# Designs tried in a protein design chat: VH-VL binders against Small ribosomal subunit protein mS42. Part 31

Target 1, 220 residues: Small ribosomal subunit protein mS42, of Schizosaccharomyces pombe (o74379)
Amino acid sequence: MSFQQRFARALDVGYKNFLSKDAVRNIFAYDNHLRGLVQKECKIHQTPYRVPSDLMVQSASDPARANLFNYSSQLVNHDFFFSGLISPERPSADADLGAINLKPGIDASFGSFGELKSQMVDVGNSVFGDGWLWLVYSPEKSLFSLLCTYNASNAFLWGTGFPKFRTNAIVPLLCVNLWQYAYLDDYGLNGKKMYITKWWDMINWTVVNNRFQATRIESL
Key: E = the ipSAE of ESMFold2; O = the ipSAE of OpenDDE; V2 = 0.75 times the mean of E and O plus 0.25 times the DockQ between their complexes.

## First folded at step 15 (VH-VL; framework fv_lacutamab)

Design y2 (from w3 with light chain S91T; at its last look DockQ between E and O 0.88; V2 from the best seeds 0.79)
Fold by ESMFold2, look of step 15:
Structure y2 (fold): chain C 220 residues (1-220), chain A 120 residues (1-120), chain B 107 residues (1-107)
Amino acid sequence: as target 1 above (220 residues)
Amino acid sequence: QIQLVQSGSELKKPGASVKVSCKASGYTFTSYYMNWVRQAPGQGLEWIGWINPNSGGTNYAEDFKGRFVFSLDTSVSTAYLQISSLKAEDTAVYFCARDFRYSYGAFDIWGQGTTVTVSS
Amino acid sequence: DIQMTQSPSFLSASVGDRVTITCRASQSISSYLAWYQQKPGQPPKLLIYAASSLQSGVPDRFSGSGSGTDYTLTISSLQAEDVAVYYCQQTYRTPYTFGGGTKVEIK
């Protein structure tokens, strides 16, 4: 089903206590515009249209196709971000159940979920400019950590095994959109800290855990 | 529907041991950490620790390390608190409590409490 | 360990009064705070989690607010059935310490 179809309720009512329906609609309108730009770039470069994740990988390290990379990477980041949020229709307790499997690793890496929240809010608020903040897992180190990426950069390519040994790869589990268009309408320029704080309450920890468990099966 | 039912009151002498049970019903036992909390007569609430019902992993507050041991029997959805070398100051009501939200922590379901009295 | 200082330890108020209970953490706990009500002879009952989220089945006269180190529980219009001891608890990091309690009585 389409990106719009997967988030129809959020487009209708927004995310209570996080993003208004108008803010969500504006972000998704921009996402749809980027999809048009990807199609245009594919035509310019005679690149067959693929899903954004494939186009992102194909255009990485190709300066001639920097626009295609930026647009496709941002689309991948949008999908990852919204797919990690509690749906307006889903109970919050059900979304939190996945945290039980994450808690041992989060405690070992950060001390607690509370300390992770504090660090994500502080680091995210300190990012000057546009970008993304990620929770990532390193199978090699058996540790979670935070990663900042700027502009349309992402954690997926560096998690795909660019080093020769895939066991050194990082795996993105969660991200928050720190571009101004994500928070300006509802929070203002000075409301970034509050935006990240409210975002924390919207994390679907079952989705985060599913992403984590998929890597454990692969890495075993 | 969701319930934690604890074992009955215990009267013990110093140096003895006690094992309090906490039987869960109406929910998936292994999906929620079990916490133990004590309340001495006329006093406030004191967190003892938790046990992860999936792995058996535990965390104890410093004052409770050693003599206080958590265990599980997942086949009957039951958590246990065992206290060895009982002291008079262990006299309290002992509660089990379910943590329903790990990203924040909150105890939404509590057992009725088990009174343990230690007297010579 | 994070110390939780709860104030007042006792209050007496009339039915219909607005009641406010304060809980202060020894360090920032990032809204990792729960409020419980304990009636005589009963286990605690969760009222508020995550500092301000109302638990299902709890009357909306109860509310929580605050951030950082300073948190409040408010009962907008005290009822006879609200006679209880109220506890805050931080869940920011172990040990998950409780406040000392606030006993609320009707005049």
Scores: ipSAE 0.719, ipTM 0.881, lowest interface PAE 1.6, mean pLDDT 89
Fold by OpenDDE, look of step 15:
Structure y2 (fold): chain C 220 residues (1-220), chain A 120 residues (1-120), chain B 107 residues (1-107)
Amino acid sequence: as target 1 above (220 residues)
Amino acid sequence: QIQLVQSGSELKKPGASVKVSCKASGYTFTSYYMNWVRQAPGQGLEWIGWINPNSGGTNYAEDFKGRFVFSLDTSVSTAYLQISSLKAEDTAVYFCARDFRYSYGAFDIWGQGTTVTVSS
Amino acid sequence: DIQMTQSPSFLSASVGDRVTITCRASQSISSYLAWYQQKPGQPPKLLIYAASSLQSGVPDRFSGSGSGTDYTLTISSLQAEDVAVYYCQQTYRTPYTFGGGTKVEIK
C-alpha cells in the first residue's frame, strides 16, 4: 500500500484542529514530487529502485549520492511523522492509553509529560531553518531524550549516519516536521509554535508505545 | 459500568493506623494510574500521590511521605491507602481517582470517598 | 511546587447568567489544566481536561480556555444544577496541585 493510500482519509478531510485537508494535500504532493526525484536519482546512479528506507541507508555514506539520500530520507521522515498521528476524525481517546508504558521513562527523563511537551514546543520553535525534532529512546541508558536533525537528516542514522559506523544507541519513537511547508499553509510564518502545540494533541501514543515495546523485545 | 468503590468510614484514635480500600471495576485495573486525594472538612482538594498498578511504582507528595503508604491487590483490582501514626490533622475525606489521560493527567473516575476521623 | 490561584472564591449569579472562573498558575503549565465540579457529599467530577477539552457527558455550556499561566472556566448560561464548588488542577508536574475552589450559588 502506497503512502497516500495509507493516509487516504487524511487527504479527504485533513486533521481536525491540526492540519487542513489542503495543507495535507500540499504536503503529500511534495511527497509525490520527492518520490519522482528519487526515481530520477536511481536512474542517474544506476541503482535499482527500492523502498526509501533502503535507498536512504545505501546512499548515506556516498557524497555523490547526496540527492538520493536527502530525497529518500525525507520520505522516510514523512512516513514516520504521519504514521505517528491519530486518525483525522479523532474517533476515540484510546490513543492516549498507549502512554501508560511510557510514563515511567518519560517521568524519569523529563519529569512529566507536561514538561516533555513544553520542551518539545520550545526546542522545536527555537530551531532555525528546516529540520525535524525527535523523541528518542536509549535502550542502554533506559532514558528518553530529544534530538533535533536538520534538513532531511533523521534519528535513524544518528551517531555517524553511515553504515560503516552505524550505531543503534537510540531508537526514534516520534517526530515532528519543522519544515516550513509543513505548517505554513495553516499557521503562517509566525505560527510554528502553535503548529507544534497542536501537533502534540495529535500524537498517537499507542503507536509510540508499540515502537517503544519493539525495542524492549529486541533487547530480550 | 466503570466505577471505584471505597471502604466505609473510619473512626480512629491518635497514633492508630487505618487502611482505606478502593476497588475498581468496569475497566482494566493495571492500565491506569491510581491517585489519592484528600479533602479536610470544609477545605479544598489535596493531592497525596499516585501508584502504578502495573509496576507498583509510587509517587508521594512531600507532605505525605512516611506515614502514607500505597499498596495493591491486583487479583481483586483494589488499591489501598494506609495511614500510620494518625493525627487529628489527618481527619478528612480520602478519594481514590483514576488517571485517565496520561498525556494531560486528568482524573475522570473517582471513588465515593472515605471519611477518616481521628479523635481522642 | 506550582501554586494555583483561583478566583473568585465565591460567586453568586442568576440562572441564565454567564459565569467565569479564573485560575492562575505560578508558572506556565502548557495547558495541563483540568476543571472539576464538586457537589456536597459527592466526589469531584471532571468537566474539562487539557484546558479546553470537554469531558464526555458534560453539557456544552461549560467551556475552558487559556494558555501559559492563565486559564478560565466559563458557564455560558448558569443552571440551578450547576450550584457547586469548582476546582482547577494542574497536572503539568508532580506534585499535582489544585486551586482553592470557587463556590457558585444561585441568587
Scores: ipSAE 0.806, ipTM 0.908, lowest interface PAE 0.6, mean pLDDT 93
ESMFold2 (binder alone), look of step 15: mean pLDDT 94; pTM 0.962

Design y3 (from v4 with heavy chain S31N; at its last look DockQ between E and O 0.88; V2 from the best seeds 0.80)
Fold by ESMFold2, look of step 15:
Structure y3 (fold): chain C 220 residues (1-220), chain A 120 residues (1-120), chain B 107 residues (1-107)
Amino acid sequence: as target 1 above (220 residues)
Amino acid sequence: QIQLVQSGSELKKPGASVKVSCKASGYTFTNYYMNWVRQAPGQGLEWIGWINTNTGNPTYAEDFKGRFVFSLDTSVSTAYLQISSLKAEDTAVYFCARDFRYSYGAFDIWGQGTTVTVSS
Amino acid sequence: DIQMTQSPSFLSASVGDRVTITCRASQSISSYLAWYQQKPGQPPKLLIYAASSLQSGVPDRFSGSGSGTDYTLTISSLQAEDVAVYYCQQSYRTPYTFGGGTKVEIK
């Protein structure tokens, strides 16, 4: 199923109390523009067109292909962001059920879900410029933590280097888009804090838990 | 129908112990933490703690560590509160309550309450 | 511990009146606040969670608002069946704590 097909309802009606349909459509228009830029960069570098996650990995650590990395990484980040939201047609109660497995680790790492919310809002609002805020898990430390990445950078390859698509150094579980195009339309320049606050209510904790459970199996 | 049914009222002497049961029905017991809350006569509500119904790991408010012990029997979807070395100030109604919204922590279903009276 | 201060402790109003009850936390709780209604001989009943989200089956004359440290429960048109004690509860940090309660009565 295509990226647009997976989010057709959100494109039609938006995310109630979070993002209007016009804001969602603008983000997806930018996503489509980036897909065009990826095609152009693949032609420039004689790289076969592949899914953005493959292109991101292949272009990592290559300064000559920095544009290909940036565009493909941003596409991967968009997918991760929207895939982590409660869809407009699914009940929020089902989304919260995944949190029971996360709660011991969240409590150990941050004190509580409430304290995690406060930290994400405060850290996210403190980002000056464009970027992403991530909830990540470190299997080595058995701890959750927050990570900011700037511009199109991502948590999927972040660590000591980019030797593989996945690493046990950190594993991303959740992100929020802090680029101005994500929030200016509905919230304005002064509304970043409110945007992150409203985003918190849209987190699909079942998706986050599924991502977490997959990392536990791999790390064992 | 989602329901929490608690054991009946108890009259105890100081130094005795009591075990209150809270049987859940109508939902998957291990999907929701069980909380314990007490209310002394004419007083407000006081959170005692919770138990993770999936792992059995309890957390207690500081004033309740020691004499208050949570336990589970997941085969019958039942949570227990045991209070040892009972004191007169333990006289209260004890509630179990389900936390249905972990991201915000709210108790949507409460047991009917168990009155524990401690007097000589 | 986060202290929750409710105001007023007692409130008497007429049927049809708009009633407000306030709850102040000793520190910011980021909307980690619930409101409960308790009638004599009954357990508390959840009205509002997440500061402003109405629980299923609760009449829409009840609403919640506020942020940071200051939160309000509003009953837009008081009814006879709303006679009860109302409690706020924070879930931002353990131990969870409740306000002292507000007893609402009909004049």
Scores: ipSAE 0.737, ipTM 0.891, lowest interface PAE 1.5, mean pLDDT 90
Fold by OpenDDE, look of step 15:
Structure y3 (fold): chain C 220 residues (1-220), chain A 120 residues (1-120), chain B 107 residues (1-107)
Amino acid sequence: as target 1 above (220 residues)
Amino acid sequence: QIQLVQSGSELKKPGASVKVSCKASGYTFTNYYMNWVRQAPGQGLEWIGWINTNTGNPTYAEDFKGRFVFSLDTSVSTAYLQISSLKAEDTAVYFCARDFRYSYGAFDIWGQGTTVTVSS
Amino acid sequence: DIQMTQSPSFLSASVGDRVTITCRASQSISSYLAWYQQKPGQPPKLLIYAASSLQSGVPDRFSGSGSGTDYTLTISSLQAEDVAVYYCQQSYRTPYTFGGGTKVEIK
């Protein structure tokens, strides 16, 4: 199933109290554009077309493939971002129930969900330029933390490790798009803080919990 | 119907212990945090703490650490509050309340309350 | 601990009146605020969560607003059945704390 097929409803009606259908359509148009660029880069580098996640990993360490990396990484980030949202019309309140298994760790790491929200809103709003803000989990430390990446970079690369950068393995759980195109249509130039604030209410904590639980299974 | 049913009124002497029960029905007991709140006569609401119904891990407000103990019996979907070394100041209505939104900490379902009176 | 200052403590109004109750936190609580209604001999009833979200089954004459430290509960048209004590509650951090309550009566 294509990205647009998966989020067909969002394209039709947008996200209530978060993103208009026009804003969503604009973002998805950009996503389609990036997909086209990925295909072009694949041809240039004589690389078979694969899913963006594979292409991202393959191109991450090659400066000659920087464009391929950036485009594919941004697609991965888009997918991860939208996959973490509740349904556009929020027909069910059950999404928040997924937070039960996260609460102990979130409380330990940040003090509370409220504090986490406050930090994500403040940190996100303080980011200058284009990027992404992530909530990540460290299985080794059993702690949650925030990670900011710039441009098309993502938290997944930290999990796989770079030979030159020995970083602890982290698992991305959720992210918010801090690129201007993500919020300008609905919120304007000074609406970044409000954008992130509204995004918080759109988080599907069941999805986040599933991602969190998956890390525990792998560690066993 | 989703509901919390608490045990009946208690009359105790100072120094005694009391155990209040809160039985849940109409929903999956183990997927929530259960909060305890008390209300002294003619006074406002005071949060005592909560217990994770999955893990049984309790959290207490500082003023309630020591004499107040939360416990569970998941087989009967029941949460318990035990108060030891009762004092006159413990006289209050005690409520159990379900936290339905973990991210925001609002209580959507409440027990009917249990009156605990401590008198010589 | 986060202190919640609720005002007024007492409010008397006529049926059909617009009623506003305010709650101020000692620090920003980022909309982690709930409003409850408590009638005599009954447990509190959730009205509003997340500062402005109406709980299912609650009449739409109830609304919540605010941000940062300042929040309000509004009853657009007070009804006889709305006679109760109202409480705000912060859940930004533990320990959770409640406002002192507002007793609402009908003239």
Scores: ipSAE 0.799, ipTM 0.902, lowest interface PAE 0.6, mean pLDDT 93
ESMFold2 (binder alone), look of step 15: mean pLDDT 94; pTM 0.958

Design z1 (from v4 with heavy chain Y33S Y102S Y104S, light chain Y32S Y92S R93S; at its last look DockQ between E and O 0.03; V2 from the best seeds 0.00; counts 0 for: pae O 3.2 > 2, placed apart)
Fold by ESMFold2, look of step 15:
Structure z1 (fold): chain C 220 residues (1-220), chain A 120 residues (1-120), chain B 107 residues (1-107)
Amino acid sequence: as target 1 above (220 residues)
Amino acid sequence: QIQLVQSGSELKKPGASVKVSCKASGYTFTSYSMNWVRQAPGQGLEWIGWINTNTGNPTYAEDFKGRFVFSLDTSVSTAYLQISSLKAEDTAVYFCARDFRSSSGAFDIWGQGTTVTVSS
Amino acid sequence: DIQMTQSPSFLSASVGDRVTITCRASQSISSSLAWYQQKPGQPPKLLIYAASSLQSGVPDRFSGSGSGTDYTLTISSLQAEDVAVYYCQQSSSTPYTFGGGTKVEIK
C-alpha cells in the first residue's frame, strides 16, 4: 500500500499528545512537494524515475545530482521516521513487545532506556540547525550509539563508499526529525526539547526491534 | 485479564530463607521485564531491581546485591524472589510489578504483595 | 542515585477542592516520571506515566504536568474515593526511586 495510505489515520487525527493533524498534514504536504522536486530532478538529469531509496543510492556520490540526493534522502528519512511511530491506524498492545529484546544492548550502551531517552532529548535539543538524530547499532562493537546528521543527510549511507550495499559497521534503527518544519507548528522554536520528549512516547519498539533483528549476528 | 498473582505471606526466623513467587497471566510473560519493589511497615516504596524475562539476566539495586536473587520459570510464566539469611529489617511487603512498557519504566500491573515477617 | 522529594507529606481537603502534589528530582529526569495511588491493603495503582499521560481507566480529574526536575499531580475536584497515599517515581536512571508519599484525606 502507498506511503499516504499507511498513514491515512494520522493525516485524519494526528498523533495524540505528539503532533496535531494540521502539523502532520503540513509535513506530508512538504513530503509531496519533495516528490515533485524528485520528478523534476530526474527529468533534468535523464535519470529514470524510481522509488526514493533507489534514487538516493544512485545519486549519493554525484555532486551534479546533489539536489536529487537531498530530496530523495529526505523522503527516505520521512518514511523511516513515520514508520517507526505508533500509528493511530494500528493501536496495538504489541507496539512495545520488541523493547525487551533491545534491552540488554540498550542497558550496556546507555545504562537504561531512561538514560537513552535523556541523551536523545539532550543531544537532539543541542543540535544547532536542521537535521536528524538516529539510534544506530554497530555490529563490530556490539553496541548502540547516537548519530546526528545535518540537513537531508542520513544514516543509511553513513561512511559507505558503495551505494548498493548496507554497511556492516553502522545500522540505523530509529530516527527523529529535527527540522523546524517538524515541530514549529505545535511546539514553537523554543519547544524542540518538549517535541523530542513527546516523540519518545510514540516510538514503536516492535518496529525498532524488527530492524535490529534483521542485522543480528548469530554465534556459531 | 492481565494479572500478577503472588505466593502467600511468610513468617520466618532470622537466618532463614524465603522464596516469593509471582505468576503472570493474560500477556506474553517474556515480553516485559519484571520488577521487585518492597514496602517496609510504615515506609514508602523501594525498588529492589528487575529481571529480563527474555534472557533471565537480573539487575539489582546496590543495597540488595548478595542476599536477594531473582529467577524465572518461563514455562509457567513465573518470576521468583529469593532472600537468604533473613534479617529483621527484611520485614516488608514484597511486590512484583511489570513495566508498563519495557521502555518506560512505569509499572502498570502489580502483584497483590507478599508479606514477609522476620521475627525472633 | 536520583532523589525524589515529594510535598506535602500530608494533605487534608474537602470534596470538590483542587489538590496539588509536587515532586522534585535531584536532577533532570526528562519527564520519565510516574504517579501511583495506594489505598490501604492494596498495591500501588498507576495513574500517570511519562509525567502527563493518563493511564487507561483513570478518571480524568487526575492530571500530571511538569518537566526537568519539577512535577505536579493535580486532582481537579477531590472525591471521597481519592483518599490514599500518592507516590511519584522516576525511571530516568537506575536505581528507580520513589518519592516519600503524600497522604490525602478528606476533612
Scores: ipSAE 0.589, ipTM 0.828, lowest interface PAE 2.3, mean pLDDT 89
Fold by OpenDDE, look of step 15:
Structure z1 (fold): chain C 220 residues (1-220), chain A 120 residues (1-120), chain B 107 residues (1-107)
Amino acid sequence: as target 1 above (220 residues)
Amino acid sequence: QIQLVQSGSELKKPGASVKVSCKASGYTFTSYSMNWVRQAPGQGLEWIGWINTNTGNPTYAEDFKGRFVFSLDTSVSTAYLQISSLKAEDTAVYFCARDFRSSSGAFDIWGQGTTVTVSS
Amino acid sequence: DIQMTQSPSFLSASVGDRVTITCRASQSISSSLAWYQQKPGQPPKLLIYAASSLQSGVPDRFSGSGSGTDYTLTISSLQAEDVAVYYCQQSSSTPYTFGGGTKVEIK
């Protein structure tokens, strides 16, 4: 199933109290644009087209394929970002149930979910330029932390997010898009903080918990 | 000099096959994708497909799948287009065109064209 | 498939005139557009790529502009040697498609 198909509902109705339909459509239009660019880069380098995650891994250390990396990485980040959100209508609060399994680690790392939220909002708002803010888990340290990446870079380069690039260093659990195109439509130039604040309420903690648990199982 | 030189004109009967060659010189053949474009008499340009000159993997436009086959001989820096079961509507000038790497999908070097005429 | 509508099909102008050819895509092609010049008995020649980038060796009187679905090729001062058929081509998605062409003649 394509990215557009997976999130077809979001294109139709947006995310209630977070992103309008028009904002989502603009973001997805950019996503489609990136996909086209990936195709072009593949042709330029005469590399078979693969899923963005594979292309990202394959191009990460090749300066000659920097564009391929950036475009594919951004696609991966988009997918990860939207996959971590609750349904557009948010019919129930069931998506928050997963947070209970994260609570001990979050409390140990940040003090509370409230503190985590505060930090993510503040750190995200303080980031100048384009990038991503991540919540990551360190299996070795058994701690959660925040990671900021710039431009199209991502936390998977250091973690076990994909089978082909596995380390025990960090595991990405969620991220927020800090690129201006992600929030300008609905929040404006000075609305970044509000954007991140509203994003927090859209986090699917069940998905986050599943990502967290998967890492723990693999470490056993 | 960077150039693509194509084989000569072909006159074929319906149902026959033709193989057009495109020889590259002046550059690394396997570093650039090769495209094929045709132009019917008095008509516009039509993109047939492209071939990966490194792997030999072809990609065809939907309308050209089946009877049109791309192939390579990298030892002589040559790309080939074979058309089987020729039809009258296949009458056209066929061009090979190198992909412009700085802007994939634009073609910066063209062969001189090969006229293929299909007539009973 | 993306359809490219090119206009006009025929254009007659005087030497020194400003000439404009337009190309409209059936959907946004994000500046993935090339312009070609084809003279009789010759293959097409690349003039502009990426909607507005001038190919090396092409005179400065040629320029490309546009975004989204609408693009324009401009010849600032038409010369006798510019008599040809011009084509736009999108490379946003396969299959690549060309406009119908514009025949440019001198009065």
Scores: ipSAE 0.053, ipTM 0.653, lowest interface PAE 3.2, mean pLDDT 91
ESMFold2 (binder alone), look of step 15: mean pLDDT 94; pTM 0.959

